# Miniprotein binders against Mucin-6 (MUC6): the designs that were tried, part 100

Target 1, 185 residues: Mucin-6 (MUC6), of Homo sapiens (Human) (q6w4x9r395to579)
Amino acid sequence: GHCSLEGGSFVTTFDARPYRFHGTCTYILLQSPQLPEDGALMAVYDKSGVSHSETSLVAVVYLSRQDKIVISQDEVVTNNGEAKWLPYKTRNITVFRQTSTHLQMATSFGLELVVQLRPIFQAYVTVGPQFRGQTRGLCGNFNGDTTDDFTTSMGIAEGTASLFVDSWRAGNCPAALERETDPCS
Short names: E, the ipSAE of ESMFold2; O, the ipSAE of OpenDDE; V2, 0.75 times the mean of E and O plus 0.25 times the DockQ between their complexes.

## First folded at step 18 (miniprotein)

Design fn5 (from pn12 with R72K; at its last look DockQ between E and O 0.60; V2 from the best seeds 0.67)
Fold by ESMFold2, look of step 18:
Structure fn5 (fold): chain B 185 residues (1-185), chain A 83 residues (1-83)
Amino acid sequence: as target 1 above (185 residues)
Amino acid sequence: SDIEERLEREIEMLEKRLEELEERAKKGGISEDVKKLIEEARELVERAKEALEEGDLFTAAVLLIRAWLKLKKAARLLAEEEE
């Protein structure tokens, strides 16, 4: 299964459903029982222009009870908040420079992340077949159908990306309506 | 726990960096964009401390990540403005 985060805030789910959104928050891309230690893969979006309707990917984060890995352009930060020299390795995760423009996070639990650092910051998520039907988040539920890929954190299938994306905010981020009227609160 | 200790250390590091940037902001000559980033990062760190005190380790971690990203952007813009 493949999920991508590409320029212009485009997302393509594990079931190949494309959509676009704009927001300034951290969003859950993927949660699954297949990720150890309550792991979650998340994406951070921030403003790329003068308005909230122009946002772009600025970081991808893997967070569990054991690991914190933040990948932004040219830096990887771990549990101590310090940038790490690559390759960086834990028991079940390795982050390394694949090419001059791409980083890869490989894991023993079937998750792979490839991050393009230049010319624009993009991310490509791959999960093994054990994840079929067992994913939640912006990358969809990986059940082979696109009809319910916009399933919210409450289990409600939405017809538009906006409500679906807002339901997957992490870190107590304000809702889109509040962001439009008061993005700082 | 190990997670709580890691979060406490990260908060200490971010607070030191915040103090440096906030002192720089008082001297003037910085853009409103940089000032706003510093203020947003301070708010995120304070909210992370509250979440940590409540035992919400996930929320604290996410807030610190966002604060770190804001501070890096502020530092980058400051370097560009000094040149």
Scores: ipSAE 0.598, ipTM 0.817, lowest interface PAE 1.3, mean pLDDT 83
Fold by OpenDDE base, look of step 18:
Structure fn5 (fold): chain B 185 residues (1-185), chain A 83 residues (1-83)
Amino acid sequence: as target 1 above (185 residues)
Amino acid sequence: SDIEERLEREIEMLEKRLEELEERAKKGGISEDVKKLIEEARELVERAKEALEEGDLFTAAVLLIRAWLKLKKAARLLAEEEE
């Protein structure tokens, strides 16, 4: 499954459903029993301008009971503080520079993350087949059915992205605005 | 717990950084954007402390990360404005 966060406000789920939202919160991208130690992948959005539509991805975060990895445009922060050089390695996770503009987080448990740092901060999430039907969050449920991707944290399938996205907020943040869009259009 | 202690240390660190930035922001000529970021970061830290007291370690961690990001941005912008 491949999930992408592009253009500051566009998301494509594991089931390849595209949608758009504008929010300035931290959102759960991926939760799954396949992630060890109650792990979760999250996206941090913030305002990039004055209008409600001017939002951007500012960081991707992997958080578990054992690990904290924050990938921002300028640096990577971990449990041990700021990483001054890469690669950073833990028991199950490696963060390294893939290219001059891309970082990669590789794991032993079937999660891969590629982050484009410049010119636009974007993220690409890949999960293995063992995650099928076992994912939750903005990246969807990875069950091959796009119609139920907008399942809220409470297990309710929504028809639009707004309530779906808002349900995956980590913390009390402003509500997101959504628009169904095709990134290829 | 180890996690709780780590979060407490992070709070202390962020509070120290907040204080430093707030003091710098009082010198005048600082943009409202920087001031707002600092204010937002302070609020997030306070909310994190509340979450921690309630035993919601996950929420606390998430809030602290966001606070940290805001402070980093504030520091960057402030440095540019002081040039």
Scores: ipSAE 0.796, ipTM 0.910, lowest interface PAE 0.5, mean pLDDT 92
ESMFold2 (binder alone), look of step 18: mean pLDDT 83; pTM 0.808

Design fn6 (from pn12 with R17E; at its last look DockQ between E and O 0.74; V2 from the best seeds 0.00; counts 0 for: pae E 1.54 > 1.5)
Fold by ESMFold2, look of step 18:
Structure fn6 (fold): chain B 185 residues (1-185), chain A 83 residues (1-83)
Amino acid sequence: as target 1 above (185 residues)
Amino acid sequence: SDIEERLEREIEMLEKELEELEERAKKGGISEDVKKLIEEARELVERAKEALEEGDLFTAAVLLIRAWLKLRKAARLLAEEEE
């Protein structure tokens, strides 16, 4: 299964459902019992322009009881905020420079993350078949059906991306008071 | 737990950096963008401390990551402004 975070705030789920959102928060991208130590993959979005509706991806975070890996435009860090030399390896995770513009996080538990640093910060999430039907978050539920990919953190299927995305906020950040509707979309 | 100890050390580290940057901001010559980032990072650290006191370790960890990212961006902008 493939999930992507591309250009601005575009997301394509594991079931290939595309959507766009705007927000300035940390969002849960992927949770699954297949991730060890209560692991979660998260995406951080921040303001990228002059209006509240101009936001873009600024970091991808893998957090578990054992690991805290932050990949941003500026540096890769682990527990306690220390920048690490690449390649960086734990027992079940390896982060390395794939090319001059791409970093890769490979794991023994079926999660792979590729981050494009330049020219635009983008992320590509790949999960193995053991994750089918066992994912939740912005990347959807990976059940082969796009109609319920917008399932909220409370288990409610929504018809719009905005309610779905707001439910996956992490770190107790405020919901967007009013999401601006793009008249060109 | 080991997780709580790691979070406490991260808070101490971020508070040391915040104190330095906040003093620098009081002396002037720092852009509004950098001042905003420092203020946002301070708020995130204080909220992380509250979450830690409540035993919400996940929320505390997420808030500290956001604070750290704000400080890294502030440091980058400061370096660019000195160019």
Scores: ipSAE 0.552, ipTM 0.808, lowest interface PAE 1.5, mean pLDDT 83
Fold by OpenDDE base, look of step 18:
Structure fn6 (fold): chain B 185 residues (1-185), chain A 83 residues (1-83)
Amino acid sequence: as target 1 above (185 residues)
Amino acid sequence: SDIEERLEREIEMLEKELEELEERAKKGGISEDVKKLIEEARELVERAKEALEEGDLFTAAVLLIRAWLKLRKAARLLAEEEE
């Protein structure tokens, strides 16, 4: 499954459902029992301008009971503080520079993350087949059905992205604005 | 717990940084953007402390990360403004 966060406000789920939202919160991208130690992948959005539509991804975070990895445009921070050099390695996670503009987080448990640092901060999430039907969050449920991707944190399938996205907020943040996207448009 | 203690240390670190930035921001010529970021960061830290007191370690961690990001941006912008 491949999930992407692009253009500051666009998301494509593991099931390849595209949608758009504008929010300035931290959102859960991926939760799964396949992630050890109650792990979760999250995206941090913030305002990038004066209008409500001027929002952007500012960081990707992996957080578990054992690990904290924050990838921002300029810094990578871990449990041991700011990483001064890459690669950073833990028992199950490796963060390294893939290219001059891309960082990669590789794991032993089937989660891969590629982050484009410049010119636009974007993220690409890949999960292994063992995650099928066992994912939840903004990246969807990875069950091959796009119609139920907008399942809220409470297990309710929504028809639009707004309530879906808002349900995956971590913390009390402003509500997101959503717009359905068509890859053919 | 180990996690709780780590979060407490992070709070202390962020509060120290906040104080330093707030003091610098009291000087003239600092943009409202920087001031706002500092204010937002302070609020997030306070909310994190509340979450921690309630035993919601996950929420606390998330809020602290966001606070940290705000401060990083504030520090960067402030450095540019002081040039």
Scores: ipSAE 0.811, ipTM 0.913, lowest interface PAE 0.5, mean pLDDT 92
ESMFold2 (binder alone), look of step 18: mean pLDDT 84; pTM 0.817

Design fn7 (from pn12 with R17L; at its last look DockQ between E and O 0.83; V2 from the best seeds 0.76)
Fold by ESMFold2, look of step 18:
Structure fn7 (fold): chain B 185 residues (1-185), chain A 83 residues (1-83)
Amino acid sequence: as target 1 above (185 residues)
Amino acid sequence: SDIEERLEREIEMLEKLLEELEERAKKGGISEDVKKLIEEARELVERAKEALEEGDLFTAAVLLIRAWLKLRKAARLLAEEEE
């Protein structure tokens, strides 16, 4: 399964359902019992321009009870908040530079992440077949059916990306469904 | 727990960095963007401390990651503005 986070805040789920959102928060991309130690893959979005509707990916985070890997444009930060030289290895995870513009995080548990650092920060998530029907988050549920890819953290299938994305926020921040245009913008 | 201890150590590290950046910001000649990033990072660290006190370790960790990202950006911009 393949999930992508591309410029303009576009997402394509494991079941190939595309959508866009404009939130400024940390979002759960992927949770699954296949990820060890209650692992979660998350994406951090922030404002990228002068309008409320201009947001972009600024970091991808893997977090579990054992590991913390934060990938941003210029550095990788691990447990204890220290920046690390690449390649960086743990028992289950290796982060390395593929090219001058791309990093890869490879794992022993079937998750692969490729991050394009330049010209635009983008991310590409690949999971092995053991994840079928066992994923949750912005990347969808990987069950072969796009009609329920917008399943919220409460298990409710929604018809709009905004409600779906809002449900997967981590940390207190404004909801993705807030109107893009308001009087103060 | 070990996770709580790691989060406490991370908070201590972030507070040291915040104090350094806040002192540099008081010297003047910094952009409003840098000042805003430092203020946002401080708020996120304080909220992370509250989450940790309530036992919400996941929320604390997420808030610290966000604070770290803002703090690192502020530090880079501040260094560039000082030449």
Scores: ipSAE 0.653, ipTM 0.838, lowest interface PAE 1.1, mean pLDDT 83
Fold by OpenDDE base, look of step 18:
Structure fn7 (fold): chain B 185 residues (1-185), chain A 83 residues (1-83)
Amino acid sequence: as target 1 above (185 residues)
Amino acid sequence: SDIEERLEREIEMLEKLLEELEERAKKGGISEDVKKLIEEARELVERAKEALEEGDLFTAAVLLIRAWLKLRKAARLLAEEEE
């Protein structure tokens, strides 16, 4: 499954459902029992201008009971503080520079993350087949059905992205604005 | 717990950074954007502390990360403005 966060406000789920939102929260991208130690992948959005539509991805975060990895445009921060050099290696996670503009987080448990640092901060999430039907968050449920991708944190399938996205907020923050981009929706 | 203690240390670190940036921001010529970032970060830290007190370690961690990002941005912008 491939999930992408592009253009500051666009998301494509594991099931290839595209949608758009504008929010300034931290959102759960991926939760799954396949992630060890209650791990979760999150996206941090913030305002990039004065308009409500001027929002952008500012960081991607992997957080578990054992690990904290924050990838931002300018730096990578871990449990031990700011990483001064790459690759960073832990027991089951490696963060390294893939290209001059891309960082990659590789894991032993089937999660891969590629982050484009410039010119636009974007993220690409890949999960292995073992994650099928076992994912939750903005990246969807990875079950091959796009119609139920907008399942809220409470397990309710929504027809639009707004309530879906808002349900995956981590913390109290402004509600997101949606724009459906899937022609099949 | 180990996680709780780590979060407490992070809070202390961020509060120290906040104080430093707040002092620097008192100087003339500092943009409102920087001031707002600092203010927002302070609020997030306070909310994180509340979450921690309530035992919601995950929420606390998330809020602290967001606070940190805002402070880092503030620091960067402030450095540029002080040049």
Scores: ipSAE 0.814, ipTM 0.916, lowest interface PAE 0.5, mean pLDDT 93
ESMFold2 (binder alone), look of step 18: mean pLDDT 83; pTM 0.811

Design fn8 (from pn12 with M13L R17Q; at its last look DockQ between E and O 0.75; V2 from the best seeds 0.75)
Fold by OpenDDE base, look of step 18:
Structure fn8 (fold): chain B 185 residues (1-185), chain A 83 residues (1-83)
Amino acid sequence: as target 1 above (185 residues)
Amino acid sequence: SDIEERLEREIELLEKQLEELEERAKKGGISEDVKKLIEEARELVERAKEALEEGDLFTAAVLLIRAWLKLRKAARLLAEEEE
């Protein structure tokens, strides 16, 4: 499954459902029992301008009971503080520079993350087949059905992205504005 | 717990950094953007402390990360403004 966060406000789920939202919160991208130690992948959005539509991805975070990895445009921070050089390695996670503009987080448990640092901060999430039907969050449920991707944290399938996205907020933040996209439109 | 203690240390560090930035911001000539970021960071830290007191370690951690990002941005902008 491949999930992407692009253009500051666009998301494509593991099931390849595209949608758009504008929010300035931290959102859960991926939760799964396949992630050890109650792990979760999250996206941090913030305002990038004066209008409500001027929002951007500012960081990607992996957080578990054992690990904290924050990838921002200029810095990578871990449990041991700010990483001064890459690669950074833990028992199950490796963060390294893939290219001059891309960082990669590789794991032993089937999660891969590629982060484009410049010119636009973007993220690409890949999960292994063992995650099928066992994911939740903004990246969807990875079950091959796009129609139920907008399942809220409470297990309710929504028809639009707004309530879906808002349900995956971590913390009390402003509500997101959504616009569903259709690649055929 | 180990996690709780770690979060407490993070709070202390962020509060220290926040105070330092606030002091620098008092010197004048600082943009409203920086001031706003500092204020937002302070609020997030306070909310994190509340979450921690309630035993919601996950929420606390998330809020602290966001606070940290705000402070880092504030620090960068402030450094640019002081040049």
Scores: ipSAE 0.810, ipTM 0.913, lowest interface PAE 0.5, mean pLDDT 92
Fold by ESMFold2, look of step 18:
Structure fn8 (fold): chain B 185 residues (1-185), chain A 83 residues (1-83)
Amino acid sequence: as target 1 above (185 residues)
Amino acid sequence: SDIEERLEREIELLEKQLEELEERAKKGGISEDVKKLIEEARELVERAKEALEEGDLFTAAVLLIRAWLKLRKAARLLAEEEE
């Protein structure tokens, strides 16, 4: 299963459903019982331009009871907020430079993350087949059916990306200001 | 708990760094963009402390990550302005 976070705040779910949103918050990309220690993969978005509708990915975060890994454009930070030199390795997780412009987080539990640092910050999430039907968050539920990929944190299937995305906010941030400044095609 | 102790130590570290930057901002010579980032980071740390007091460790951790990102951006901009 593949989920992508690409420029312009575009997301493509594990079931290949594309959508776009404009928000400034931390969002849950992926939760699953397949992730150890209550793990969650999250994305941080912030304003990127002069327009209120311009937001972009600024970090990807893996957080569990055991691990904290924050990957931003400039550095990788782990537990206690200390920046780390790569490669960074735990028993189950390795973060390393894939190329001069890409980092990779490889895990023993079927999650792989590739982060493009330049020219723009993008992320590509891959999960093994054991995750089928067992995911929740912005990357969808991985059940082979796009009609219910917009399932909220309360388990309600929504018809709009905005309500779905808003439900996956983490860290008590405000709901996005809804204005039509960039209709998607 | 072990997680709670780690969050408390992270808050102390961030508060020390924030205090240093806030003193720098009061003295002047720091752009408005950097001042805004410092203010946003402070707000996030205070909200994280509140979440920790309420026992919401996940929310506290997320807020501290966001505060750290704001602080690191402020530090980068300060370094660039001095170059």
Scores: ipSAE 0.693, ipTM 0.854, lowest interface PAE 1.0, mean pLDDT 83
ESMFold2 (binder alone), look of step 18: mean pLDDT 84; pTM 0.818

Design fn9 (from pn12 with E10L; at its last look DockQ between E and O 0.66; V2 from the best seeds 0.00; counts 0 for: pae E 3.6 > 1.5)
Fold by OpenDDE base, look of step 18:
Structure fn9 (fold): chain B 185 residues (1-185), chain A 83 residues (1-83)
Amino acid sequence: as target 1 above (185 residues)
Amino acid sequence: SDIEERLERLIEMLEKRLEELEERAKKGGISEDVKKLIEEARELVERAKEALEEGDLFTAAVLLIRAWLKLRKAARLLAEEEE
């Protein structure tokens, strides 16, 4: 399964359903029992301008009981809140520079993350087949059915992205706004 | 717990950074954007502390990370404004 966060406000789920939103919160991208130590992948969005439509992805975060990895445009920060030299290695996670503009987080448990740092901060999530039907969050449920991708944190299938996205907020943040998708995204 | 202690250390670090930035912001000539970021970061840290007291370590961590990002941005912008 491949999930992408592009263009500051565009998301494509594991089931290849595209949608758009504008929010300034931290959102759960991926939760799954397949992630060890109650792991979760999250996306941090913030305002990039004055209008409600001027929002952008500013960081990707992997958080578990054992690991805290923050990938931002400028640096990678781990458990101690300190920037680390790359490659950074833990027991089952490696973060390294893939290209001059891309970072990669590789894991032993079937999660891969590629982050484009410039010119636009974008993220690409890949999960293995063992995650099929066992994922939750903005990346969807990876069950091959796009019609139920907008399943909220409470297990309710929504028809639009707004309530779906809002349900996956981590913390009390402003509500997200649904926008039309770009078919070329 | 180990996680709780880590979060507490992070809070302390962020509070220290907040104080430093707040003091710098008092000197005048600082943009409203920077001031707002600092204010938002402070609020997030306080909320994180509340979450921590409630035993919600996950929420605390999430809030602290967001606070950290805001402070980093504030610091960068402030540095540019002081040039």
Scores: ipSAE 0.707, ipTM 0.887, lowest interface PAE 0.6, mean pLDDT 92
Fold by ESMFold2, look of step 18:
Structure fn9 (fold): chain B 185 residues (1-185), chain A 83 residues (1-83)
Amino acid sequence: as target 1 above (185 residues)
Amino acid sequence: SDIEERLERLIEMLEKRLEELEERAKKGGISEDVKKLIEEARELVERAKEALEEGDLFTAAVLLIRAWLKLRKAARLLAEEEE
């Protein structure tokens, strides 16, 4: 299964459902029982460009009870906030520079992340077949049925992206940081 | 726990950086965009400390990551303004 974050605001789910949204928060891309230690893959979006209503991807985060890995345009940061030289390796995760413009996070548990750093920060998520029907988040549920890919964190299938995306916000998005929203599918 | 200690170290690092940038902002001469990023990062760190006190380690981590990214952006903008 493949999920992509492209053009700063476009998402294509594991079931190939495309949509677009704008927001200034952290969102859960992928949760699954196949990820160890309650792992989650998350995307961080922030305001971009000259338009205050535009947002773009600024980081991808893998977070579990054991690991914290933050990949931003020029840095990989781990549990203690230190930028790391690549390749970076834990027991189950290796992060390395795939090319001059692409960085890869490979894992032993079937998750792969490829990040394009330039010219535009983009992310490509790949999961093995063991994840089928066992994912939740902005990348959808990977069940082969696009009609319920917009399933919220409460398990409600929505017909549009807006309520779906808002339900997958992670952490607190206080009023001073309120997102510029126009999630259209 | 090991994760709690790592989050505490990150808070310490971010607070030191915030104090430096906030003192610089009091002297003036930084853009309003940079001032806003510093203010937003401070708010995120304070909310992360509250989440940590409540034992919500996941929320604390998420808020600290966002604060870190805003401070990195502030530093980049400051470097561009100083050329």
Scores: ipSAE 0.275, ipTM 0.669, lowest interface PAE 3.6, mean pLDDT 80
ESMFold2 (binder alone), look of step 18: mean pLDDT 85; pTM 0.834

## First folded at step 20 (miniprotein)

Design aa1 (from fe6 with R58Q; at its last look DockQ between E and O 0.81; V2 from the best seeds 0.64)
Fold by OpenDDE base, look of step 20:
Structure aa1 (fold): chain B 185 residues (1-185), chain A 98 residues (1-98)
Amino acid sequence: as target 1 above (185 residues)
Amino acid sequence: SKEEKIRKLVEDAKELLEEARELFEEAKRLAEEGNLEEAERELTEALYELWEAIFKLQLAAYLAGDERLAEELERLAEELLKLIEEVMRLYVEIEREE
């Protein structure tokens, strides 16, 4: 499954459902029992200086009981608040520079992350087949059905992205704004 | 209507593509003139528009659920991706010069 966060406000779920939102919070992208040590992938959004976008992705965070890895626009990788030089390797996670503009986080448990740092901060999440039907968050549930991708943290399927996105907030922050979603909404 | 929405998305994407091309050409000119900062700005704008175009195409494809339309959208998407690659190449080159 492939999930993308592009253009500052665009998301494509693992099931290939596209949607757009504007928010200034940290959101859960991916939770799964397949992630070890209660791992979760999160996206940090903030107000952007880009004229065409009110908000943009500014960082990606992988958080588990053992690791906290933050990839930000400044090419700073931190674990538990400490800046690390690349390549950075933990027990089952490696972060390294893929290209001049891209970082990659490789794992031994079927999660891959590619982050474009410049000029637009974007993220691409890939999960293995073992994750099928076992994911939740902004990237959806990876079950091959796009119609239920907007399942909230409480397990309720929403018709619009705004309520869906808001349900996956990892902190106290303003409600997200929805722009383009299902025409039936 | 759903069909009208799809058509609009596709048309918007095409317009964004053309605008992005113009921005890219301007960026190239600026870069050649040594105005790297402005070139980067134009490239960034081009990329933004291209990604928005891609999104619109993706949404159109999602809404259509039609293979024929999907093929057309894929062809257009390929053009967008090619331009993205070109834009990124120039961006990287500029970054190396700074």
Scores: ipSAE 0.364, ipTM 0.732, lowest interface PAE 1.2, mean pLDDT 89
Fold by ESMFold2, look of step 20:
Order: structure tokens, then sequence, then C-alpha cells
Structure aa1 (fold): chain B 185 residues (1-185), chain A 98 residues (1-98)
């Protein structure tokens, strides 16, 4: 399964549903029982300063009971607030520089994250088949059906990206602005 | 209508592709002249346009009721992805020279 965050504000779910939103918050990108220690992948968006996108992806965070790994636009990788040299390895996670512009977080539990740092900060989430039907968040539920990919944190399927995205906010933040959503929403 | 929205999305994507091609050609000229920072800005703008074009094609495919792109949309997506690769290759080359 593949989920992508591209062009500052565009998202494509594991079931290939495209949408766009603008918001300045941390959002739950992926939750799943397949992630150890209550792991979650989160995406951070902020004002972009460019005309093509009001807000843009600025960081991706992997959070579990043991780790808070932050990969950010400033290209510093931290775990629990401490900067790390690459390659950086825990028991089940390795973060390394794939190319001059890309970092990769590889795991033993079927999650792979590739982050393009420049010129546009982008993220590519890949999950193994064990995740099928067992994901929640901005990347959707990975059940092979795009009609319910906008399922909120309360389990309600929504017709619009903005309500769906707002439900996955982590913390106190303004409501997301929807742009170029599904016309048949 | 849905068909009108699909047609508009595809035409918008084609326009974005042509604009991105112009930006890419200008970036090449700027790089040849040694204006590396300006070349990088043009390449970045081209990438924003290309990702917007990709999004418009994906949305057109979604509205058509098929998860995959139609044959025409697939070829246009391949053109967009090829240009993204070319733009990124030049971007990386310029970055190495800086």
Amino acid sequence: as target 1 above (185 residues)
Amino acid sequence: SKEEKIRKLVEDAKELLEEARELFEEAKRLAEEGNLEEAERELTEALYELWEAIFKLQLAAYLAGDERLAEELERLAEELLKLIEEVMRLYVEIEREE
C-alpha cells in the first residue's frame, strides 16, 4: 500500500483517493495495530510562503511509547528531541540518507517512509500487506474501497476532505481549508 | 456536469505541463548563464505545477469511476512524471555545483 504527500498540499491515500487540504496542524497520517508500541505516523503542516500552496508539509513524525522521530524541513533528524547523525538505528527502525535530497526510514514491521527534503518537502508512505484493512488516518483505511477513505477518528465516513482531515488533528489547531476536493463528495 | 469537470481537469493538467516545460527551459538557460539560485527557483515552480497537474489527472480518473487512469490519462501522467524526473535531475546537478 502507498500513500503520498506531494506538492505541498496534495494527498493520495492507500486506496488511491486523491485530495488536497490546507491546515496548520499536526495530523495523524497512519495508525495501525501493526505498528509496535502504539506507533503512529504524523504529518506536520504550516504556512508555506509560496503562491502554489497556502500550507505545506514541513515535517513527518513517527511516535511510539519509546520514540519520537522527527524528520523536518530543516533536514535535522531528531529522536526524543536529540539530533541524530545518519545512519541512525534503533532496534527496529533505521533512518538513513538515500540520496542528496531523500531520507528513508526503514522498519522491521512493514512500514517504510521516504522523505524528499528539497526542493519541495514530500513524503511517501509504504506499508506491507499485513496492514490491509488495518489503517486509520489521513492515508485512509487501506480496504480497497475509496468511498470510505474519508473515515474520521470517530468512525464516521465523510463526504468532504475538510471534515475528515479536521478529525485527525493532533492538538489544538485551526480547522483545515479544503481545496479542489472531489466534486462528487 | 461530471463529464465537463473531467474535461476541464485534463485540459488544466495539459496547460500546467506546458507551463512547466517553459519553466524548465528557462531554468536551463539560467543555469548556463551561472544564475544558479534563480534556476533553482524556476525548477521549484515547475515542480509545483507538475504535482498540481498530477493531482488533476488523478482526480479526473477518480471521477471517471475507475481507480486507474484511462489510457490517455496514463500517457499524460507518464509525460508529467518524466518531466519531474528531468527537473529533479537538473535541480540535484545545480545543488552539487553550489
Scores: ipSAE 0.799, ipTM 0.898, lowest interface PAE 0.6, mean pLDDT 86
ESMFold2 (binder alone), look of step 20: mean pLDDT 81; pTM 0.790

